# Ledger of designs, part 16: VH-VL binders against FAD synthase (ribL)

Target 1, 153 residues: FAD synthase (ribL), of Halorubrum lacusprofundi (b9lsn4)
Amino acid sequence: MTRVVAQGTFDLLHPGHVHYLEDAATYGDELHAIVARRTNVTHKPAPILCAEQRRDMVAALTAVDEAHLGHPEDVFVPIQRLDPDVIVLGFDQHHDEADIAAALAERGIDCRVERASGRDPRYEDELLSSGDIVDRILKQRGSDCDGAREGQR
Short names: E, the ipSAE of ESMFold2; O, the ipSAE of OpenDDE; V2, 0.75 times the mean of E and O plus 0.25 times the DockQ between their complexes.

## First folded at step 12 (VH-VL; framework fv_ofatumumab)

Design p2 (from n1 with heavy chain T50Y; at its last look DockQ between E and O 0.84; V2 from the best seeds 0.78)
Fold by ESMFold2, look of step 12:
Structure p2 (fold): chain C 153 residues (1-153), chain A 123 residues (1-123), chain B 107 residues (1-107)
Amino acid sequence: as target 1 above (153 residues)
Amino acid sequence: EVQLVESGGGLVQPGRSLRLSCAASGFTFKDYAMHWVRQAPGKGLEWVSYISYNSGTIGYADSVKGRFTISRDNAKKSLYLQMNSLRAEDTALYYCAKDMGYKSSWFYGLDVWGQGTTVTVSS
Amino acid sequence: EIVLTQSPATLSLSPGERATLSCRASQSVSFYLAWYQQKPGQAPRLLIYDTRYRATGIPARFSGSGSGTDFTLTISSLEPEDFAVYYCQQGSDFPYTFGQGTRLEIK
């Protein structure tokens, strides 16, 4: 049994998240997703949704066998408990695979590190990031918008 | 709304058997792990057994291993505890409890409890 | 088997005071630790899971902290309804043992 781990914030779900998890699932028999707690989301806007809701949404995806809440300080705690065979990084995760593999090895986690493929937009006006979704909501429904809805196309 | 109701307790002599049942309602039973927890008169809580939502992981306290069997029937929304070779030390109020984790085989916490069913082993 | 030892066994305080309840594990449970409240004749009530996260409907005066083997439940300002027995439970490894309880009683 080959156990795969994916990890991320998974705030407002979009097709990029689904593609990442589907691609990660192809690396083994069980896909486990770790959903980051708010305290571990750095260099991004804080997630809109609470960690438990984000985890439950990910757990419901067809590609995901189980989803787990991350540790508030140490991202490796849930990974050590899972003891996976492969960790799949997201396409846009700007981490060196070798550095991540070394950090895992230091913790006694013997695990292959891979990176998922990206997903290009397939539809007119498709949004592939939580940030883009938030921006669209603010433009069309935000309290700062003047008057009428702006997204009439 | 969310409810767990235990049944099947009673007074039995040592060496005999009982089967406890727990009927669940108000939540999607098949998606949550379930536990049995007992409390002897005047004593604290003792974890007894666990079964994951898909029955893929099962655990027992050492004091009951080999004598008790946990099972579930997701179609009937029911949890069971078969208790064989009962001893006086098994005398307790037995609680059925739900783990809070949706489709999770990891422990988080027991967010819903039944009222308990009393098992008394003596004579 | 992981043994959880709670201290003190009994804590006598008045409403408005701060309560600090300890739970020590015989080996590391990482952060997989829950806290419960139980009043006489009632089933336990989940307060805290994963060391520090409040369950639904639990007031903000309840907080949890710790890691590894040492954990604390804090009630910042006691209300009359808080006088009860409190249990910790670990979920790191089977058996998912409980501590023996701390009885928080009115002085």
Scores: ipSAE 0.651, ipTM 0.881, lowest interface PAE 1.7, mean pLDDT 92
Fold by OpenDDE, look of step 12:
Structure p2 (fold): chain C 153 residues (1-153), chain A 123 residues (1-123), chain B 107 residues (1-107)
Amino acid sequence: as target 1 above (153 residues)
Amino acid sequence: EVQLVESGGGLVQPGRSLRLSCAASGFTFKDYAMHWVRQAPGKGLEWVSYISYNSGTIGYADSVKGRFTISRDNAKKSLYLQMNSLRAEDTALYYCAKDMGYKSSWFYGLDVWGQGTTVTVSS
Amino acid sequence: EIVLTQSPATLSLSPGERATLSCRASQSVSFYLAWYQQKPGQAPRLLIYDTRYRATGIPARFSGSGSGTDFTLTISSLEPEDFAVYYCQQGSDFPYTFGQGTRLEIK
C-alpha cells in the first residue's frame, strides 16, 4: 500500500484545495492530509479558521482518507509518524522539492516528493485562494459592518 | 447532547466471560475512534483498548491482550468489549470514551466519557 | 510500553497558588500527550491535548507545555474546584498508557 501525504493550511476551502487533494490522491492508495497549525503558518497571513475546523473540513473530502493536525513548530514530526511513500506539494507552495527531499533524507525517511498540478478558473469570478476569498468578503461585506456599527451608535 | 452509556457490567467468577456495551448518541459515531479505559477501586486510570473509526486499527493493553476483544457496530452506534478469561485484577469501573479526532486513526484525547459500568471478578 | 511517571504523587496547595505538575515518559512521545482531571465519583475530563491545546470549555488558567519526554501541566491560579487528581496520557504508540496520577489537595 502506497501512502501519500498532502500538506497545507487549507483555510476557507476552495476548489483549488479540492484539486490539490484529488491530484495528490492519484499518487498512491491512501491519502493523508496534514493541516498546519496557526503557529506554523509564517509565510502568509494567519488562517481565519482554527486548525481543528480546517482538519474536519479536509477530512470530509472524498479524496482524503485521513486528516491530521500538524506540529506547531516542526512540519516533519507528523511526516515521520506517517512514514509516507510520497509527499505531494501544492502547485503554489513555496517549498522546493529538492529541499524537502533533502530534509527527508536527513531524517531517514525514504519518500519521493512530487508536485500537484495547478488549476485554472472554470467559472466566472471563481476564487481559488483563501486570500482572494477574504478580499472578496471584505469588499462585499466590509462596508456593511461599518454601516451596522454606525447604526448602533 | 453528546453521550456515552456503558452497560453489561456485573459480578462474575474468575475464568468467566463478560461483554460490555457502550451506546453512543449526539455525534457521528462512525467518524470517531473509541476507547475503553478502566479504573480499579481507589486506583488510577488504565487504558484498555482502542478501535479506529473504520476498525482498521486496533490496540490493546498488554494486560488484556489475547483475552479481550474490542469491536464496534457503526450502524447501531455501539462499542463493545468482549472479556474472556476474566481475572481478579480485571475488577474495575470500565469507561467508554470517545477520541476527539475526526476521521483519524491518530490519538488526540478522550473528550467524551461515559459514567462507566462496574465489573467485579471474585470467587 | 511507554511508561509515564507523574510527579509529585501529591501536591498540597492553597487557592490562588500556582500548581506545576510533571509527566515524564520513558521514551519520546513527541507532542502526543493529553492531560485529564478527575474528581471523586466522576469520569475524567479532558484538559489538554497535543501537549499544549486546551479542550473546549477549559479555563485559561490551565496550560500545557513540553516535548519529547518531559511535560508539564500548569494551573496559574488555583480555584477551589481545581483540587482533584490529574492524569497524563500518551498517544504516540500502543498501548496508550496513563501516568499514575497526581493528587492536588487543599493545604
Scores: ipSAE 0.878, ipTM 0.934, lowest interface PAE 0.5, mean pLDDT 95
ESMFold2 (binder alone), look of step 12: mean pLDDT 94; pTM 0.961

Design p3 (from n1 with heavy chain A33S, light chain V29I; at its last look DockQ between E and O 0.71; V2 from the best seeds 0.76)
Fold by ESMFold2, look of step 12:
Structure p3 (fold): chain C 153 residues (1-153), chain A 123 residues (1-123), chain B 107 residues (1-107)
Amino acid sequence: as target 1 above (153 residues)
Amino acid sequence: EVQLVESGGGLVQPGRSLRLSCAASGFTFKDYSMHWVRQAPGKGLEWVSTISYNSGTIGYADSVKGRFTISRDNAKKSLYLQMNSLRAEDTALYYCAKDMGYKSSWFYGLDVWGQGTTVTVSS
Amino acid sequence: EIVLTQSPATLSLSPGERATLSCRASQSISFYLAWYQQKPGQAPRLLIYDTRYRATGIPARFSGSGSGTDFTLTISSLEPEDFAVYYCQQGSDFPYTFGQGTRLEIK
């Protein structure tokens, strides 16, 4: 049995998330998704939705066998518990595959590192990021003085 | 309203068997892991057994391994504990409890508890 | 099996005071710890999961902290309804053991 891990914020779900998870699932028999807590989302705006809600939504996706909440400080805690055979990085994630493999090996995790393909847009006006969805909401329903909304977890 | 109702407790002699049941309502039973927890009179809580939402992960306390069997019937929204070869130290109030994790085999916390059913093992 | 040791066994305090309850694990459980409150004749009530996240309906005066083997439940200002027995439970590995409890009593 081949256990695959995918990791992400998975805030406002969009087709890019679904594609990532579906592609990751092709690498093995069970796909486990780790949903990052807000404290680990430092490279982009904080998520709108709490971590528990985001995990529940991911757990309901057909491609996902299990979804797990991440550790608030150490991203490797749930990975060590899972002891996966494969970790699949998102298409646009800036992690160096060799550095990730080295960090996993240092922790005693014998795990292959792969990268998912990107998703091409299929529909005019399709939104493929949580940021684009937020921007659309603000354009259609927001005002200039409100600014971007902050997430909780 | 989310509820768990245990039944099947009673007075039984050592070496005998009992079967506990837990009826669930107010939530999608098949999507949540379920647990049995017991509390001997005047004592603390003791975890007894867990069965994951998909029955793919099952665990038992060392004190009950080989004697107790946890099972679930998702169609009947029911959890069971078959208790064989009962001993005096099995005397306790037995709680049925729901894990909070939607479609998760990992433990997070027991957010819903029943009132418990009393098992007394005595000569 | 992972043994959880709670201290103190009994904590005597007055309303308005801060309570600090300890739970120590015999080996690392990372952060997979829950806290419960139990009043006489009642089922336990979940307070905290994953070390520090409050369950639904739990007031903000309850907070949890810790990592690895040492964990703490803090009640910032005790209310009369907070006098009860408190248990920790680990979910890192089977068996999902409980601590022996701390009884928080009115002084």
Scores: ipSAE 0.730, ipTM 0.899, lowest interface PAE 1.2, mean pLDDT 92
Fold by OpenDDE, look of step 12:
Structure p3 (fold): chain C 153 residues (1-153), chain A 123 residues (1-123), chain B 107 residues (1-107)
Amino acid sequence: as target 1 above (153 residues)
Amino acid sequence: EVQLVESGGGLVQPGRSLRLSCAASGFTFKDYSMHWVRQAPGKGLEWVSTISYNSGTIGYADSVKGRFTISRDNAKKSLYLQMNSLRAEDTALYYCAKDMGYKSSWFYGLDVWGQGTTVTVSS
Amino acid sequence: EIVLTQSPATLSLSPGERATLSCRASQSISFYLAWYQQKPGQAPRLLIYDTRYRATGIPARFSGSGSGTDFTLTISSLEPEDFAVYYCQQGSDFPYTFGQGTRLEIK
């Protein structure tokens, strides 16, 4: 049995996440998703949703067998517990495959590192990032909040 | 309302068998791992057994291994504990408890407990 | 099995005081530790999971910390309803053992 690990923030789930997890699932028999804690998200804005909510949403996806909460400080602790055969990085994740491979080797984890394919938009105005979704929300609804405040003045 | 209700407890002689049941309501039972925890009179909590949401992972305390069997019926939203070869030291209040983890075989924490059912083993 | 040792066995404090409860594991359990509160005649209540995260409805005065083998539950300012028995439980490996408990009583 080949165990695969995917990891990410998975905030405000979009088709990009689904594609990533589906692609990751093709690398083995069982897919485990690790959902990062807010404290581990330093390269982008903090997630809007709490880790538990994000985990539950990811766990509900067909491609995912189990979803787990990450460690608040060390991203490798859940990986060590899972002892995967394959780690699949997201297409846009900043981690280098070689760096991850080296880190795994240092920890005695015999696991290969792969990278999932990217996904192009299929629909007009399709949003494939959490950031873009936030921006769209602000653009469409932010003005409504300002108008409501002006009306209460 | 999320609820767990244990049943099946009673007074039995050593060496006899007893089957406990736990009826779940108010949540999607099939998506959560379930646990048995017991507490002897005036004593602390003792973990007894765990069964994952998909029954793929099962664990037992050493004190009950080989004698107790945990099982579940997701269609009936029920958890069971078959207790064989009962001993005096098995006397306790038995709780069924829900793990807070959604579709996970990992332990997170027991966020819902029943009121317990009492098992007394005495000659 | 992983043995959890709680200390002190009994803690006598007054309302308004700070309570510090310890749970030590015989081997590393990473952060897979939960804390429970149990009052007489009641089922246990989950307080903290994964070492530091509060369960739903748990007051902010409860906090968890630690890693590896040493863990702490802190109650910043005791309320009358906080006097109870507290248990830690590890979920790192089977068997999912409990500590022996700490009794928090009114001084």
Scores: ipSAE 0.813, ipTM 0.919, lowest interface PAE 0.5, mean pLDDT 94
ESMFold2 (binder alone), look of step 12: mean pLDDT 95; pTM 0.964

Design p4 (from n1 with heavy chain L110F, light chain F31W; at its last look DockQ between E and O 0.85; V2 from the best seeds 0.78)
Fold by ESMFold2, look of step 12:
Structure p4 (fold): chain C 153 residues (1-153), chain A 123 residues (1-123), chain B 107 residues (1-107)
Amino acid sequence: as target 1 above (153 residues)
Amino acid sequence: EVQLVESGGGLVQPGRSLRLSCAASGFTFKDYAMHWVRQAPGKGLEWVSTISYNSGTIGYADSVKGRFTISRDNAKKSLYLQMNSLRAEDTALYYCAKDMGYKSSWFYGFDVWGQGTTVTVSS
Amino acid sequence: EIVLTQSPATLSLSPGERATLSCRASQSVSWYLAWYQQKPGQAPRLLIYDTRYRATGIPARFSGSGSGTDFTLTISSLEPEDFAVYYCQQGSDFPYTFGQGTRLEIK
């Protein structure tokens, strides 16, 4: 039995996430997804949804056999517990495969590293990132400066 | 409302058997790991057994291995503990507990507990 | 089997004080450690999972910390309802052992 790991934030789910997980599942018999927890160090926008909710949504996807909460400081804690055979990186994830493989070997994890394909857009108005979804919500449902008070003609 | 209700406890002689049941409601039973925990009078908590949501992972305390069998019936939303060859030291309040992890074989924490059913093993 | 040893066995404090409860594992449990509160005649209540995350409905005065073999439950300012027995439990590997408990008594 070949255990595959995928890892990501998986905030507002979109078809890019589903493609990544479906592609990752083709590398083995069981797909386990690790859902990242937020960190207190802010370099990028925090996820909109709490980690438990994001994990539950990922766990419900057909391609995913199990989803797990990640460790807030050490990304290898859940990987060590899983002892996977394959880790599949997302198409756009910014990690060198060799560096990840070296880190796994240092921890005694006999695991190969692969990378998923990207998803082509299929629909003109499709949103394929959580950031794009947030931006559309803000444009459609957020206050704007000129209309916020309702006293303006 | 999420609820767990244990039943099947009672007074039995050493060497005999009992079957405990736990009826679940208010959540999708098949998607959560389930546990048995016992507490002898005036004593602490002792984990007894775990069965994962898909029954793919099952564990037992050493003190009950070979004598107790955990099982689940997802259609009936029920958890069971078959207790054979009962001993005086099995006397306890037996709790049914739900793990908080949706579709997870990992331990997180037991977020819902029943009120327990009492097993007394005495000659 | 991983043994969890809780200390102290009994802790007597007054409302408003800070309580610090220790749980030490005989082997590393990584961070897969939960805390429970149990009042007389009641089922246990989950307080903390994965070392530091509060379960639903648990007040912010409860916090957890630690890793590996050494874990702490802290109650920042004791309330009268916090009088109870507290248990840690590890979930890194079977058996999912509990500690023996710490009885927190309000003076």
Scores: ipSAE 0.666, ipTM 0.882, lowest interface PAE 1.6, mean pLDDT 91
Fold by OpenDDE, look of step 12:
Formats: structure tokens, sequence, C-alpha cells
Structure p4 (fold): chain C 153 residues (1-153), chain A 123 residues (1-123), chain B 107 residues (1-107)
């Protein structure tokens, strides 16, 4: 049995995440998703949703066999526990395949590193990033939140 | 409301069998690992057994291995513990507990407990 | 099996004081450690999971720390309702195991 690992923040799930996880699932027999803790997300804005909620949402996807919470400090601790055959990086993740491979080798983990394909928008106004979703929410509803808070005072 | 209700406890003689049941409600039972934990009178907690959400992973304490069998019926939202060859040292309050991990074989902690059912093994 | 040893066996403190409870594992359990509170005649209640995260409804005065083999539960300022028995549990490997418990009693 080939065990595959996908990892990410998975905040405000969108079709890009689904594509990533579906693509990752093609690399083996069992897909495990590792959901990053907020404390471990330093390269982008903190996620809106808590890690447990993000995990539960990811676990509900058909392509995912199991979803796990990551370590708050070291991303490799969950990987070591899973001892995967393949790690699949997201298309736009900033991690370099060679760097990850080297890090795995240093830890005695025999695992190949792959990268998932990207996904293009299929629909008009389709949003494929959590950041873009947040921006749209702010644009459409940001003014309403200011008004609702004034009305409840 | 999330709830677990144990039943099946009682007084039995050594060597006899007993089957405990745990009825779950208020959550999607099939998506969570379930556990048995027991507590002898005036003693601490002892893990007895675990069964994953899909029954793919099962574990037993050494003290009960070969004698106890954990099982689940997801359609009935029920957890079971078949206890054979009971011993005096099996006397305890038996809790069923839910793992907080959703569709995971990993341990996350037991976030819901029943009130327990008492098993007394005595000659 | 992984043996968890809790210390002290009994801790006598007054309301308002800081409580520090220790749990030591015979081998590394990574961060797969939980803390429970049990009051007389009640089922245990989950306090902390994954070493440092509070379960739902658990007051902020409860905190967990540690890694590997050494873990700590801290209650920053004791409330009257906090006097109980506390257990640690590891879920790194089967068999799952509990510590023997620490009894927190009122001085």
Amino acid sequence: as target 1 above (153 residues)
Amino acid sequence: EVQLVESGGGLVQPGRSLRLSCAASGFTFKDYAMHWVRQAPGKGLEWVSTISYNSGTIGYADSVKGRFTISRDNAKKSLYLQMNSLRAEDTALYYCAKDMGYKSSWFYGFDVWGQGTTVTVSS
Amino acid sequence: EIVLTQSPATLSLSPGERATLSCRASQSVSWYLAWYQQKPGQAPRLLIYDTRYRATGIPARFSGSGSGTDFTLTISSLEPEDFAVYYCQQGSDFPYTFGQGTRLEIK
C-alpha cells in the first residue's frame, strides 16, 4: 500500500484545494492530509478558521482518507509518524522539492516528493485562493459589518 | 446533545461472560473512534480498548487481550465490549468514550464520556 | 508499554494559587498527550489535548506544555471547582496509558 501525504493550511476551502487533494490521491492508495496549525503559518496571513475546523472540512472530502493536525512548530513530525511513500506539494506552495527531499533524507524518511498540477478557473468570477475569497468578502460585506455593529449598539 | 449511555454491567462469578453496550447520540457515530476505559473502586483510569471509526484499527490492553472483544455497529450507533473469562481484577466502572478526532485513526483525546456501567466479578 | 508517571501524588493548595502538575513518559510520546479532570462520582473531563490545546469550554487558566517525555499542566489561579484528580494520557502508541493521577486538594 502506497501512502501519500498532502499538506496545507486549507483555510476557506475552494476548488483549488479540491484539485490539489484529488491530484495528490492519484499518487498512491491512501491519502493523508496534514492541516497546518495557525502557529506554523508564517508565510501568509493567519487562517480565518481554527485548525480543527479546517481538518474536519478536509477529512470530509472524498479524495482524503484521513486528515491530521500538524505540529505547531515542526512540519516534519507528523510526516515522520505517517512515514509516507510520497509527499505531494501544492502547485503554488513555496517549498522547493529538492529542499523537502533533502530534509526528508536527513530524517531517514524514504519518501519521494512530487508536485501537484495547477488549476485554472473554470467559471466566471471563480476564486481559487483563500486570500481572494477574503478580499471579495470584504469588498461585498465589509461595509455591511460596519453598519450592523452600529445598529446593535 | 452529545451523549453516551453504557449498559450491561452487573454481578458475575469468575470465569463468566458479560457484554457491555454503549449507545451514542447527538453526533455522527460512524466518523469517530470509540474507546472503553475502566476504573476500579478507588483507583485510577485504565484504558481497555479502542476501535477506529471504520474498525480498521483495534487495540487492547494487555490485561484484557484474548478475553475481551471490542466491536461497533455504526447503523445502531452502538459500541460493544464482549468480556469473557472474567476475573476479580476486572471489577470496575466501565466507561465508553468518544475520540474527538473526526475520521482519523490518530488519538486526539476523549472528549465525551458516558456515566459508566459497573461490573463486579466475585465468587 | 509507555508508562506515565505523574507528580506529585497529592498537591495541597489554596484558591488563587498556581498549580503545576507533572507527567513524565518512559519514552517519547511526541505531542500526543491529553489531560483530564475527574471529580468524585463523575466521569473524567477532557481538559487539554495535543499537549497544549484546550478542549471546548475549558477556562483559560488551564494550560498545557511540554514535549517528548516531559509534560506539565498548569492552573494559573485555582478556583474552588478545580480541586479534583487529574490524569494524563498518551495516545502515541498502543496500549494507550494513563498516569496514576494527581490529587489536587484544598489546603
Scores: ipSAE 0.837, ipTM 0.923, lowest interface PAE 0.5, mean pLDDT 94
ESMFold2 (binder alone), look of step 12: mean pLDDT 94; pTM 0.961

Design p5 (from n1 with heavy chain K103R, light chain D50E; at its last look DockQ between E and O 0.73; V2 from the best seeds 0.00; counts 0 for: pae E 2.1 > 2)
Fold by ESMFold2, look of step 12:
Structure p5 (fold): chain C 153 residues (1-153), chain A 123 residues (1-123), chain B 107 residues (1-107)
Amino acid sequence: as target 1 above (153 residues)
Amino acid sequence: EVQLVESGGGLVQPGRSLRLSCAASGFTFKDYAMHWVRQAPGKGLEWVSTISYNSGTIGYADSVKGRFTISRDNAKKSLYLQMNSLRAEDTALYYCAKDMGYRSSWFYGLDVWGQGTTVTVSS
Amino acid sequence: EIVLTQSPATLSLSPGERATLSCRASQSVSFYLAWYQQKPGQAPRLLIYETRYRATGIPARFSGSGSGTDFTLTISSLEPEDFAVYYCQQGSDFPYTFGQGTRLEIK
């Protein structure tokens, strides 16, 4: 059995997320997705949705066999528990495969590191990032705000 | 309202059998792991058994392994514990409990508990 | 199997005080630890899962911390309803053992 891990924030789900997870699933028999805790999202805005909600949504996707909550300080804790054969990085993830492989080896995790393909837009008005969805919401609905934020916690 | 109701407890002699049932309501039963936990009179909590949401992972405490069988019927939204070869040390209040993890074989925490059903094993 | 040892066995405090309850595992459970409260004649109530995350409806005065083998439940300012027995439970591997409990009683 070949166990595959994918990792991401998976905030506002979009077709790019689905493609990533479907592509990751092709690398093995069992796909496990790790949903990052807010404290480990450092190179982009904090997620809108709580980790439990994001994990539950990912767990419901057909391509995903199981989804797991990430560790708040050490992203490798759930990876160590899973002991995967393959880790598949997202297309746009900036991590270097060699650096990730070195960090895994230091922790005794013997697995291959791969990178998923990207998904081009298929429809005229398709949004393929959580940031684009947020921007669209603010453009279309942000005029109702008078500068106050509600439900920001 | 999320609810678990245990039944099937009673007074039995050592060596006999009982079957406990747990009726679930208010949540999608098939998507959550279920547990049995017992508490002997005046004592602490003891984990007895777990069955994952898809029945693919099952665990037992060493004290009950080979004698107890956990099962579930997702159509009836029911959890069961078949208890064979009962011993005096099996005397306890038996709780049915739901794991909080949606479609997860990993343990997170037992977020819903029944009120328990009493099993007394005595000559 | 993993043994969880809770200390102290009994903790006597007054309302308004801070309570610190310890759970020590015989081997690492990483952070897969839950805390429960149980009042007389009632089923246990989940307080904390995965060491530090409050279950739904649990007041902010409850917090959890630790990792590996050493875990703590803290109640920042005790309220009268907090006097109960507290259990930890590990979920890293079967059997999912409980600690023996700490009784938090009014001084």
Scores: ipSAE 0.580, ipTM 0.868, lowest interface PAE 2.1, mean pLDDT 92
Fold by OpenDDE, look of step 12:
Structure p5 (fold): chain C 153 residues (1-153), chain A 123 residues (1-123), chain B 107 residues (1-107)
Amino acid sequence: as target 1 above (153 residues)
Amino acid sequence: EVQLVESGGGLVQPGRSLRLSCAASGFTFKDYAMHWVRQAPGKGLEWVSTISYNSGTIGYADSVKGRFTISRDNAKKSLYLQMNSLRAEDTALYYCAKDMGYRSSWFYGLDVWGQGTTVTVSS
Amino acid sequence: EIVLTQSPATLSLSPGERATLSCRASQSVSFYLAWYQQKPGQAPRLLIYETRYRATGIPARFSGSGSGTDFTLTISSLEPEDFAVYYCQQGSDFPYTFGQGTRLEIK
């Protein structure tokens, strides 16, 4: 049995996440998703949703067999517990495959590192990032909040 | 309201069998691991057994291994503990408990408990 | 099995004081440790999961810390309702063992 691990923040789930996890699932028999804690998200804005909520949403996806919460400080703690055969990185994740492979080797984890394919938009207004979703929300609803505040004055 | 209700406890002689049941309500039972925990009179908590949401992972305490069997019926939203070859040391209040982890075989914490059912093993 | 040892066995304090409870594991459990509170005649209540995260509805005065083999539950300022027995439990590996408990009693 080949165990696969996918990792991410998985905030405000979108079709990009689904594609990533579906692609990751093709690398083995069982897919485990590790949901990052807010404290481990340093290169982008903090997630909107709490880790438990993000985990539950990811776990509900057909491609995912199990979803787990990450460690607040050490991303390798859940990986060590899972002892996976394959780690699949997201298409746009900043981690280098070689760096991850080296880190795994240092920890005595025999696991290969792969990278998932990217996904192109299929619809004219399709949003494939959490950031873009946030921006869209602010653009469409941000003005409504300002108007409601002006009406209560 | 999330609720667990244990039943099936009673007084039995050593060597006899007993089957405990736990009826769940107020949550999606099929998506959560379930546990049995017991507490002897005036003593601490003792983990007895765990069954994952899909029954793929099962664990037992060494003290009950080979004698107790945990099972679940997701359609009936029920957890069971078949207890065979009962001993005096099995005397306890038996709790069923829900794991807080959604569709996970990992332990997170027991966030919902029943009120327990009492098992007394005495000659 | 992983043995959890709690200390002290009994802690006598007054309302308003700080309580520090220890749980030591015989081997590393990483951060997979939970804390429970049990009052007489009641089922246990989950306080902390994964070492440091409070369960829903748990007051902020409860906090958890630690890693590996050494864990601590802290109650920053004791309330009258906090006097109870506290248990730790590890979920790193079967069997999911409990500590023997710490009794927090009113001085």
Scores: ipSAE 0.823, ipTM 0.923, lowest interface PAE 0.6, mean pLDDT 95
ESMFold2 (binder alone), look of step 12: mean pLDDT 94; pTM 0.963

